VHH binders against p53848r504to814. Designs and how they scored, part 8

Target 1, 311 residues: p53848r504to814
Amino acid sequence: TYIMAIFNATPDSFSDGGEHFADIESQLNDIIKLCKDALYLHESVIIDVGGCSTRPNSIQASEEEEIRRSIPLIKAIRESTELPQDKVILSIDTYRSNVAKEAIKVGVDIINDISGGLFDSNMFAVIAENPEICYILSHTRGDISTMNRLAHYENFALGDSIQQEFVHNTDIQQLDDLKDKTVLIRNVGQEIGERYIKAIDNGVKRWQILIDPGLGFAKTWKQNLQIIRHIPILKNYSFTMNSNNSQVYVNLRNMPVLLGPSRKKFIGHITKDVDAKQRDFATGAVVASCIGFGSDMVRVHDVKNCSKSIK

## First folded at step 17 (VHH)

Design r4
Fold by ESMFold2, fold request of step 22:
Structure r4 (fold): chain B 311 residues (1-311), chain A 120 residues (1-120)
Amino acid sequence: as target 1 above (311 residues)
Amino acid sequence: EVQLVESGGGLVQPGGSLRLSCAASGFTFSDYDMYWVRQAPGKGLEWVSEIYPSGGSTKYPDSVKGRFTISRDNAKNTLYLQMNSLRPEDTAVYYCVKDLVYLGSSFDPRGQGTLVTVSS
């Protein structure tokens, strides 16, 4: 299992007009410490650098600002002689193709795109031109300002996409329950698969793609829990689409899965009557559950405490 | 080096039956999902069936469900497709495939396939 550590290269803003940017040297020192702590417990670490908030309803930094915040830091990390470069994997959290292009020039390994190509029609072309780059194709609906209004998922015919064997590690024990209890995960699988088709049609290679069901993006907190429990169903989802006189078939079984539980949002709903220490414990339990249900990668804020809970 | 060799195709009349075989080598056959796909003359490729490594789970599209049965013999490294109640629209070259993730305009089967012709 891989650990993806979140590093926000975004400022705090105050009404007194100040932004609190750490300088590059301070940020690099924080990254070195983070990597050292993670590598004590893990063989490798993935650092996910973000220069633009993707939280629902957040104000979006301009492309120029995102580049200024993130690209020099990625370059500094890659050029550092204090990091074991063969054990440190760099990801950039961006939905903008030009930011991705600049990050690739300075040595990023992964483009983590919460929009799955929805927000920038040039993203797949950038990934296709760089076949060594890993791309995380994430599920959302709408945009940053509208996604929370789009959490209504319509039922559709079950078909052959789910078999009894796929559900034995879930809360679904009977075939009678399949249609109603799998609506959400089938919609997520279908929509991811359709974007996967668009990526392939634009020249992206299938070995470049990981999928992310997008916890907290166009989902209620209860829906996030359902997705975590239903990862085995997602990992067995398949479907066909017919076009002019031909068929497209997609099968998600071979695709690695990333889960990134939102810190304090839906975990806070689970533990509202519990003090802060027990919330930290519950966070670790949720991360361990993600791994137990089949997540290949988990994205966390607190690597040290979550790593101890897993072990 | 993965090798997949399809056989058992031929000419049959509508309503007839045919059994296809696929001899597999160059990989641990029992560890992988196996698939049949087909290509009708002048048409694109179509997914026909899937079988899990244990042989316990199978999948079919509506176009063949109830008429076709996929099976495997892991001891012999062989995949099978039993085709019953054949129709003229089942006329196609049939291919076996290892670990299919995507079937579309850019897919290239590894084998030569086996031709099934259904006509009076």
Scores: ipSAE 0.208, ipTM 0.666, lowest interface PAE 4.5, mean pLDDT 80
Fold by ESMFold2, fold request of step 22:
Formats: sequence, C-alpha cells, structure tokens
Structure r4 (fold): chain B 311 residues (1-311), chain A 120 residues (1-120)
Amino acid sequence: as target 1 above (311 residues)
Amino acid sequence: EVQLVESGGGLVQPGGSLRLSCAASGFTFSDYDMYWVRQAPGKGLEWVSEIYPSGGSTKYPDSVKGRFTISRDNAKNTLYLQMNSLRPEDTAVYYCVKDLVYLGSSFDPRGQGTLVTVSS
C-alpha cells in the first residue's frame, strides 16, 4: 500500500525578493523532514502538493497563483540532494491542464485531479501526451460550489443505457440483496467508467490511470462509509451499455484505487471524543480500514501517526 | 510483440456448432484475463465472453449465455470459445483480446480474427 502525504503550499509572500526564497526553503525543509520520517517506516512516499483548495465551497486560487504556489516548490523538491529521489514520488493536486503541463516540465510523477477531467476539457490531452505520467481519475459531480448538493445516488444515473452489470463475474441481477445494498458504489463506478471512456478516447493509456471514488466529494458522511466498505466491489465492477446501436463494455477489475479519508468531515461522526490526539488515532483507524478493504493508496495529512496505525 | 491468432471459424447452418481457438504468444498468458469480442457486418464491436487467469470464473452477456462457453489451456497458451445453437445474428468476425478495460469505437483488435457465418 502507498502513502500519499498532503502538502498545501502556502501563499507566496514575495515582496520583490528575499521572502520568496525563505518561503520555498522553509517548505522544502518541512517536506524533507516529512519524507525522512515516512521513509523510516515505508519503502517510498508520495508527496501531493496543492496550490489551490479543493474543499467544497472553497474560494479557488487563480491559475497563475496556483502555478506560483506549486511549481517552484516541485522544482525545488526534485533538485534537492537531501532526498532519495528514487523513493520520493511527486504528485500535484490540480484540476487545471495548464498547471499539470507546468508540473510535468519540472518533474512531477502524478496528476491528482479531483474532477476526473470534468473541470478542464484539455486535461486528458495533456495526460495522453505524457504516457509516463500517472493520472488519478476522481469521482465528483458538479463543481466546487455545487457538488455537495448532488449526493443523491440512484441506479438511474446513466439511465436505461446500462444493459448488464457484474461484480466479479456474477451478474448483479442474480444477487438481488447485493443490488439493493450497492446502488451507491455501482453508480460511482458507472460515472467513473464514463470518464474512463473519455480518457481512453482521448489517448490516455490504461496503465496511466488510478481511480478514486472521491470521499467527501458529492457524498454524505454515511455514503463515505459505504464507499470504504465497498471498495472490493468497485475494484471488480464491470458493465455493458448501449451506444449508437453498439455495445460498450467497461471493466474496472483490478484498477488501483486511491482513498483520501483524512480530515474529511465524516471523521467527526464516527468518533465519540473530539480531542485532537484521539481524532488523529480515529483517522488512523479509518485509514487502516481503507487498506483492509483493498485501497492501494491512501492520502493523509499525518503520515507518521497514520503509519503507526497501519503497522 | 504480443500475438493472438484466431482460428476455427467457418460457414455453419443455424443450430450448428463451432469451436474457436486463439493461440497466444509474446506475454505470460496465465497472468491475464482473456476475452472474446466480435464484430457483425455493419456494426460495432461487441463483448462476448471473459475468463479469469485460473479458468474458473467466466462471464457472458445475455445474448450468448447458455450457448457459448469460454475456456483456456494455460499449458498450451490457448483460449477457446465453444459456440453451440448458433443463430444468424452470431455471424461476425471473432477476436480474442487481452487486457480489455474498454470496448468501443476506438478499439483496435490485435489479430486478424476468424469469420463465423451462420446461414441456411
């Protein structure tokens, strides 16, 4: 299982010179410490750099500001001689294709796109032009300001176009009890499948893609728990659908999965005590559960504390 | 590098049977899910069957379920499709496929396929 550590780039305090360098050096030192702590416990670490908030209803930094916050830092990380570069994987948290292009130029390995290409129609072309780049295709609905109003999931999301659905190789129709309990994860799988079709049609290679069901994006807290428990279903989900008097077949079997449960609002609903230390341990227990249900990568804020819960 | 060679097609009357074969090379056959797909005249590609690496789990669309049987021989690197109770709508070029994640208009079959014609 891989650990993806969240790092939010601070605003650039550049005042003609001087302070810009101090901000980058301080951020780099924090990342070096985080990586060394993580690599003491793990064989590798993924650092996910974000220059623009993706929280529901957050105010979005401009594209130019996002670039200014994130690209110099990624470059500094790649230039550092204090990091074992073969064990440190860099990800950028962005839904903007131009930010992704700039990050690729300075040595990022992963584009982590919470929109799954919904927010920028040029994103798939950028990924396709760079076949060595890993792309995290995440599920959401709507946009940053509307997504949490769109958490109603019924098996009609793709309408009558779905002909058959399978979990592993069993037709879901033969498992009526499972069908009722899995409406949420199957609809998420169908919508991820739609974006997957678009990515492949635009030249993205299947080996570039990880999927993320998008905990906290267009989901209620109860839905987040269902998704975590149903990761094995998502990883073994396939379906057929009609398209222009032809069949389309989509197969998510054995796709690598990322989950990001850390500091999402639903953690407060599952813990009785809100003490900071106990909240950190509750987060670790949720992360361990994500791994137990088959997550291939987990995205966390507190790598050291969560790593102890995993081991 | 990857090679998939389909054979066993031909002309058969409705209600008849055929067995298709696919010889695989250039990869570790036993590691992969394998698939049959087909393309009827004037139509797009259609998924026909899937089989797990072990050979123990198989999957079919309703259009062929109960009539077609996929199987594999991992020692011989060969995939099979037994087709029984054939109907005119089964007329198609049949392809074997490795690593099927998506089947749609951009799909490019690796082999030449084998033609099955069901006609009286």
Scores: ipSAE 0.300, ipTM 0.721, lowest interface PAE 3.8, mean pLDDT 80
Fold by OpenDDE, look of step 17:
Structure r4 (fold): chain B 311 residues (1-311), chain A 120 residues (1-120)
Amino acid sequence: as target 1 above (311 residues)
Amino acid sequence: EVQLVESGGGLVQPGGSLRLSCAASGFTFSDYDMYWVRQAPGKGLEWVSEIYPSGGSTKYPDSVKGRFTISRDNAKNTLYLQMNSLRPEDTAVYYCVKDLVYLGSSFDPRGQGTLVTVSS
């Protein structure tokens, strides 16, 4: 299991006039510490740098600001002699293709897109042009301001779009109990599949893609828990659909799965912790659960403690 | 280099049977999902069957379910498709495909295919 450490670049780190060197150095020192903590137990660590908050209903920084916040830092990380570079994988949390381009130039390895390409139609082209880059395709609906209202998942009628669907070698339509209980994860899988198809059609290679069911994005707290429990289903889910005059078969089998439960509100709903920082202990438990249900990668804030949970 | 070579196609009457084979090389055959797909004249690619690496799990679309059977011999690096109760609508070029995650209008890797013609 891989550990992805979340690092949010703060607005104070950069001025309108360019890079604030002192702030970059401070952030780099924090990242060095983070890496040391992770590499104490793990062979490698993923650092996910974000220059813009992607939380539901969050104010979005401009593209220019996001670039100023993230790109110099990523460059600094990649050029740092204080880090074992062969053990540090760099990721950028962005849904913007231009930000992705700039990050790739300075040595990022992963593009973590919470929108699954929905927010920027050029993202897949950027990924396709860089076959060495990994792309995390996340599930969401709507946009940053509307997604929380789009958490309704229901059964669908076969024949309109979906022809057949399977878990393992079982036709889901033959099992009423399974069908009724797995509506959410199947819908999420289908929508991920749809985005996957578009990525592939735009030249992205299947080996570039990781999937994220998008905990906290267009999901209620109960639904997030259900998704975690149904990861084994997602990892064995396949379906056929009609697209125009062509049949499409999507198989999510053997695709790596990322879960990012860290400090999410759904944990707060369970533990009654209003402050996100107080959710670290519970996050550790949830991380353990994520691993138990087959997550290949976990995205967390508290790397030190979550590393223990992973081991 | 991944190589897939299909064989066993031919002309058959409705209700007849054929057995297709696919010889695989250039990869660890036993580690991968394998698929049969087909392309009828003037139509797009259609998924026909899937088999897991161990051979314990198989899937079929409704169009061929009950009539076609996919199997594999990992020791021989060979994939099979037993086709029974063939229909004119089964006429197509059949392809063996490795590790298919997505089947759209085109995919790689695949072989040259083998033609199956069902006609009275």
Scores: ipSAE 0.093, ipTM 0.590, lowest interface PAE 2.0, mean pLDDT 89
Fold by OpenDDE, fold request of step 22:
Structure r4 (fold): chain B 311 residues (1-311), chain A 120 residues (1-120)
Amino acid sequence: as target 1 above (311 residues)
Amino acid sequence: EVQLVESGGGLVQPGGSLRLSCAASGFTFSDYDMYWVRQAPGKGLEWVSEIYPSGGSTKYPDSVKGRFTISRDNAKNTLYLQMNSLRPEDTAVYYCVKDLVYLGSSFDPRGQGTLVTVSS
C-alpha cells in the first residue's frame, strides 16, 4: 500500500510583503519532515501538492494563483538534495490542464484530478502527451458547487444503458443477490468507466490510470462508508454499455484504487467531531479499513500516525 | 515483441463446431488475461470471451454464452476457443487479444486473425 501525503500549499497568513521564497523554504522543511516520518516505515512516499481547495463549495483560487502556490514548491521538492528523490513520488492535486502541464515540466509523476476530466476538457490530452505520467481518475458529479446535491444513486435494470456486468469470481446468482446492496458501487464504477473511455479515446493509456471512487464527492456519509466496503467489487468490475450508439465493454479489473478519507465530513458525522483536525484518530481507523478492503493507495493528512496505521 | 497467431478457422455448417487456437510469444503468457474478439464483415469489433491467467475464471457475452468455451494452456502458451452450435451470425474474423482496453477502441496486441464462416 502506498501512502499519499496531502500538502496544501497555502499562502502564509503573514501576507506582509514577505518574499515567496521564504514561504517555499518553510514549506519544503515541512515536507522534508513529512517524508522523514513516512519513510521511517515505508519504502516510498507520495507527496500530493495542492494549490487550491477542491472541497465541495470551496472558493476556487485562480489558475494563476494555483500555479504560483504549487509549481515553485514542486520544483523545490524535486531539486532538493535533502530528500531521497528515488523514494519521493510527486503528485499535484489539480483539475486544470494548464496547471498539470506546468507541474509536469518541473517533475511531477502523478496528476490527481478530482473531476475525472469533467472540469477541463483538455486534461486528457495533456496526460496523453506525457505517457510517463500517472493520472488519478476520480469519480464525481456536477461541479464543486453542485456535487453535494447529486448524491442520488438509483437501481437500474440490465438491458438499457448497461447490458451485462461482471464481478470476478462471482457467479450470476450471487451477483443477483447482491444487486440491491451494490447499486452505489456499480453506478460509481460505470460512471468511472464513462470517463475512462473518454480518457482512452483521447490517447491516455490504461497503464497511466488509477481510480478514485471519490469519497466525499457527490456522496452522503453513509454512501462513503458503503463505497469503502465495496472496493473489492469495484476492483473486479466489468460491464457492457451503450455509448454513442455502439456497444462498449469496459473492464476495471486490476486497476489501482486510491481512497482519501482523511478528515472528511463523513468521519466527523460519525464521531461528532466538528473540527477536521480532531478527526485524525478516527481517520487512522478508516485508513486501516480502506487497506483491508483492498485500497492500493491512501491519501492522508496525518502522515505520521497514518503511516503506522498502514504498516 | 508480442506475437499472437490465430488458427483453426474455416467453413462449417450451421450447428457445427470449430476449435480455434492462438499461439502466444514475446511475453509471459501465464500472467495475462486473454481475450477473443471477432469482426464480422461491415461490423465493428465484438468481444467474444475472456479468461483469467490461471484459467479459473471465464466470461462471455450473452451472444455466445453456453456455446463457446475459452480455455488456455499456459505451459504451451496457447489460447483456445471451442465453438459449438455455430450460427451464421458467428461468421467473422476471430482475433486473439492481449491487454484489452475497452471494446470500441483498438485491440492491441492481436494477430492477423482466423476466418470462421458458418454457412449452409
Scores: ipSAE 0.375, ipTM 0.755, lowest interface PAE 1.9, mean pLDDT 90

Design r4
Fold by ESMFold2, look of step 17:
Structure r4 (fold): chain B 311 residues (1-311), chain A 120 residues (1-120)
Amino acid sequence: as target 1 above (311 residues)
Amino acid sequence: EVQLVESGGGLVQPGGSLRLSCAASGFTFSDYDMYWVRQAPGKGLEWVSEIYPSGGSTKYPDSVKGRFTISRDNAKNTLYLQMNSLRPEDTAVYYCVKDLVYLGSSFDPRGQGTLVTVSS
C-alpha cells in the first residue's frame, strides 16, 4: 500500500517579500524531515501539497494565491539534493487546471483533483496533454459551498440510464436486499465512471487514472464508514449503459483506489471530537482498516503515527 | 508483443451452436481478466463476456446470459466462448480483449476478430 502524506502550504502573515521566501525554506525543511522519516519506514513516499483548502464550506484561496503557496514549494522539493528524488513522488491537491499546469512545469508527478474535473472544464485537457502525469479522479457533488447538502443517494431501478450493474459477479438489479445495502457505493462508482468516461473522451489515458471515492465530500460520517467497508465492492464494480446501437461499458475492477480518512469529521464522531492531534492516533486505526478492505493508497496527516499502524 | 488471434467463427442456423477460440501470446495470460466483445454489421461495439484470471468468476450482459459461456485454459493460453441457442442478432465479428476497462467511443481491438453469421 502507498502512503500519501498531506502537506498544507499555508503562509502565516504578509509583511514583506522576504518573509515569503523564509516561509518556503521552513516548509521545505518540514517536508525533507517528513520524507526522511517516511523513507526510513517505507521504500517510497508521496507528498501531497495543497495551497487551497478543499474542506466543505471553506473559503477558497484565489488561483494566484494557490499558485504562490504551492508552486515554489514543489519546485524547491524537486531541486533539493537532500532527498532521493526517485523515491519521493509529488502530488498537488488542486481542482484548478491552471494550477495543475504550473505544477507540471515544475516537476509534479500527480494531480490530485477532489472534483474529478467537475470544478474546471479544462482539467482533463491538461492531463491529456501530459501523458506521464498521474491523475486522481475523486468523487464529489456540487461545489465546495454546496456539497454538504448533496449527500442523499438514491436507489437505481431498471429502466434508468444504467442498463446493468455488477458488484463482483452479482447482477445488482435483480436482488432487492443487495441493492438496498449498496446504494451509496454504487452511486459513487457510477458517478466516478461517468467522470472517467468524460476524461477518456477528452484524451486522458486509462493508465493515468486512479480513483478516490471522496471521503468527506458530499458524504455524512456514517457514509464515510460505509465507503471504507465497501472498497472491495467499488473495486469490483462494473456497469453498462445503452447508446445509439452501441453501449458504454465501464469496469472499475483493479483500478487503484486512494482513501483519505485522516482528520475528517467522522473520526471526531468516533472519538468524541477530541482535538486534531488526538484524532491522528484514531486515524491510524482507521487507516489500517482501509488497507484491510483493499485501499491501494492512503492519504494521511501524521505519517509516522499512521505508518506504525500500517506496519 | 501482445497478440490475440480469434478463430472458430462461421455460418450457423438459428438455434445452433458454435465455439470460438482466442490464442494469446506475448503476456502472462493467467494474470489477466479476459473479455469477448462483438460488432454487429452497421452497429457499434458491445461487451459480451468477462472472465477472471483464475476462471472462477464470469459476467454476461442480459442479451447473452444463459446462452453463452466464457471459459479459459491457462495452460494453453487460450480463451473460449461457447455460444448456444444462437439468434440472428448474434451475427457479428467477435473479438478477444485483454483488460477491458472502457468500451465506448474509443476502442481498438488487437486482432482481426472472427465472423459469426446466424441465418437461415
Scores: ipSAE 0.395, ipTM 0.780, lowest interface PAE 3.1, mean pLDDT 80
Fold by OpenDDE, look of step 18:
Structure r4 (fold): chain B 311 residues (1-311), chain A 120 residues (1-120)
Amino acid sequence: as target 1 above (311 residues)
Amino acid sequence: EVQLVESGGGLVQPGGSLRLSCAASGFTFSDYDMYWVRQAPGKGLEWVSEIYPSGGSTKYPDSVKGRFTISRDNAKNTLYLQMNSLRPEDTAVYYCVKDLVYLGSSFDPRGQGTLVTVSS
């Protein structure tokens, strides 16, 4: 299991070159500490740098601001002699293709896109042009401001175009009890599949893609828990559909899965913790659950403690 | 280099049977899901069957379910497709495929295919 450390790049008064450097140094020191904490127990660590908040209903920074916040830092990380570079995997949390491009130039390994390509039509092309880059394809609906109102899931996310569905090697129609109980995860799988097809059609390779069911994005707190429990189903889900008088078959089997439960509201709802920082202990428990249900990667804030949960 | 070589195709009457084979090389065969796909004249590719690395799990579309059986011999790096009760609509070039991305792609890697013609 891989651990992905969340690092939110804080707004700097980047107005002066000197202040920019000082801020980068401070952030780099924090990252060095994170890496040390993670690498104490793990062979590698993923650092996910975000220059723009992607939380539901969050105010979105401009593209320019996002670049200013994230790219110099990523460059500094990659060039740092204080980090074991062979053990540090760099990720950028962005849904913007231009930000992704700039990040790739300075040595990012992963593009973490919460939108699954929905928010920027050029994202897949950027990924396709860089076959060495991994792309996290996340599930969401709507946009940053509307997604939380779009938590209604039907039996077929893609409508009547769905012909067959398989969980493991079994047609879902033969699994009466499971069929009704897995509407959500299958729906998520179908929509991920749809984005997957679009990515592939734009030249992205299967081996570049990781999937994220998008905890906290267009899901209720109960749905988030259900998704976690149904990760084994997602990892073994395939389906056929008709599209434009052609058949499409999508198999999600063996695709790596990322879960990011860290400090999410659904945890707060359960524990009655209003402050996100108070949710670290419970996050650890949820992380353990995520791993138990087959998550290949977990995205967390509290790297030190969650690394223990993973082990 | 990954190589897949299909064989066993031919002309058969409706209701007849054929067994296709695919010889695989250039990769650890036993570690990968394998697939059969087919392309009828003037039509797109169609998924025909899937088998897991161990051979214990298989999938079929409704169009061939009950008639076709996919199997594999990992020791021989060979994939098989037993086709029974063949129909004219089964006429196609059949391809062995490694790591099927999705139906509609190029399905790389794949071999040259083997032609199956079902006709009275």
Scores: ipSAE 0.550, ipTM 0.819, lowest interface PAE 1.0, mean pLDDT 91
Fold by OpenDDE, fold request of step 22:
Structure r4 (fold): chain B 311 residues (1-311), chain A 120 residues (1-120)
Amino acid sequence: as target 1 above (311 residues)
Amino acid sequence: EVQLVESGGGLVQPGGSLRLSCAASGFTFSDYDMYWVRQAPGKGLEWVSEIYPSGGSTKYPDSVKGRFTISRDNAKNTLYLQMNSLRPEDTAVYYCVKDLVYLGSSFDPRGQGTLVTVSS
């Protein structure tokens, strides 16, 4: 299991070049601490740097601002002699292809895209051009402002195009109880599959892709819990569909899965913790559950405590 | 270099049986999911069967379920497709595929295929 540490790059407190440098140094020191905390228990750590908030209904920074916030920091991390570089995997949280390009130039290993390519049509091309890069394909609907209103899942996310569905080696039609209970995760799987197809068609390789079912993105708090419990189904989900008078078969089997439950509202709903910072303890419990249900990677804020939960 | 060589195709009457083979080389056969796909004249590719590395799990579309059986001999690096109760609509070139990315894309590696013709 991999631990992904969330690091939100703050805007520069100062306007001049020297002050900017000071900010980078401060951030780098924080990252060094995060790495130390993680590597105390883990063989490697992923640092996911974000220059733009991706929370639902959040104000989106400009592309230029996102680059300014994230790229110099990523470069500084990769060039740092105070970090064990062989144990530090760098990720950038971005849905913008140009930001991804710039991050790749300075040594990022992973592109974490909450949109699964929906928000920037050039993202897959960028990933395809860089076969050494891993891409986290996340599930969402709509956009940052509309996604939470789109949490309605029907039996077939892709409509009548779906022909057959399989969980493991069994047709879902033969699993009566499971069929009725797994509509959500299967729909998520289908929509992930659709994005997967587009990625592949743009030259992305299967081995580059990790899947994130997108906790908190176009899901209710109950749905998020259900998704966590149904990760084994997602990891063994395949389906056929008709497309352009041809058959498409997609198998998500054994694709790595990332879950990011950290401090999310669904936890707050359960624990009645309104403040996200108060959700760290419960997050630890949820992280343990994520791992138990087969998550290969967990994205967290509290690296120190969540590292313990993972182990 | 990955090589897949399909064989066993031929002409058969409706209701007849045929067994296809695929000889694999150039990779660790036992580590990969294997697939049969087919392409009928004038039609697109169709998924026919899937088998996991251990051979313990298999999947079939409704179109061939109950009639076709996929199996593998990892010691011989060979994939099989037993086809029973053949129908005219089963007429196609059959391909062996290693670790199918998704059907509808370029799914190399694959062989040259073997033609199965079901006709009276």
Scores: ipSAE 0.789, ipTM 0.903, lowest interface PAE 0.6, mean pLDDT 93
Fold by ESMFold2, fold request of step 22:
Structure r4 (fold): chain B 311 residues (1-311), chain A 120 residues (1-120)
Amino acid sequence: as target 1 above (311 residues)
Amino acid sequence: EVQLVESGGGLVQPGGSLRLSCAASGFTFSDYDMYWVRQAPGKGLEWVSEIYPSGGSTKYPDSVKGRFTISRDNAKNTLYLQMNSLRPEDTAVYYCVKDLVYLGSSFDPRGQGTLVTVSS
């Protein structure tokens, strides 16, 4: 399982982002310490740098400002002689194709796109042009300002376009018996699958893609818990759909999965307003559950405390 | 070099049976999911079946479920499709596929395929 550490380079964050809105040298020193702490416990670490907030209703930095905040920092991390570069994987949290392109030029390894290509139609072309780049295709609905209003999963958005569904490692009759209980994860799987097809059609290779069901994006806190519990279904999900007079088969089996459970809002519901020390511990327990249900990568704020829970 | 060679196609009457084979070489066959896809004249590609590397799990669309059976022999590097109760709408070129990205227009099967014609 890989650990992806969040590093916010945005001025409007109430968490680590505000604490790390310093000059590049100070940010680099914080990242070096973070990496060394993580590498004490793990063989490698992924650092996810964000220069634009993706929280609901947040003010979106301009593309130019996002580049100014994030690209020099990524370059500085790659150029540092204080880090074992073969053990430090860099990710940029962006939905903008031009930001991704600039990050690739300075040595990023992963483009973490919360929109799954929805916010920038040129993103897939950038990823396809760079076959060594990993792309995280995340599920959300709408945009930053509307996503919280779109958490209604009682009906399938793709409707009659879906011809058949399968869950591997489960009797097909059991899928029928469980349909009311699995509507959410099947919705998410189908919507990810449609975006996956578009990525492939634009030249992105399957081996470049890691999927993320998007905890906290167009989901209620109870839905987040259901997604975590149903990761085995998502990892074994496939379906057929009609596309241009052809039947398209989408198979999500063997796709690596990222979960980002370190979202304060839904963790707060779990902890029932327990003090900050116990909230940190509860976050670690949720992360361990994500790994136990089969997540291949987990995205966290406090790598050291969450790593202790994993061990 | 990866090679997939389909065989066993031919002309058959409605209600008849046919067994397709796919000889695989140039890769470790037992490590991969394998697929059969077909393309009817003038139509796009259609997924027909899927089998796990171990052979322990198989999947089919409703159009062929109960009539077609995918199997594999990992010792012989061979994929099979047993087709029973054939219908005229099963007429197509059948391909075996290793790295399925799409069944649709972006799909590029790694062989010449084998023609199955079901006609009275």
Scores: ipSAE 0.005, ipTM 0.421, lowest interface PAE 11.4, mean pLDDT 78

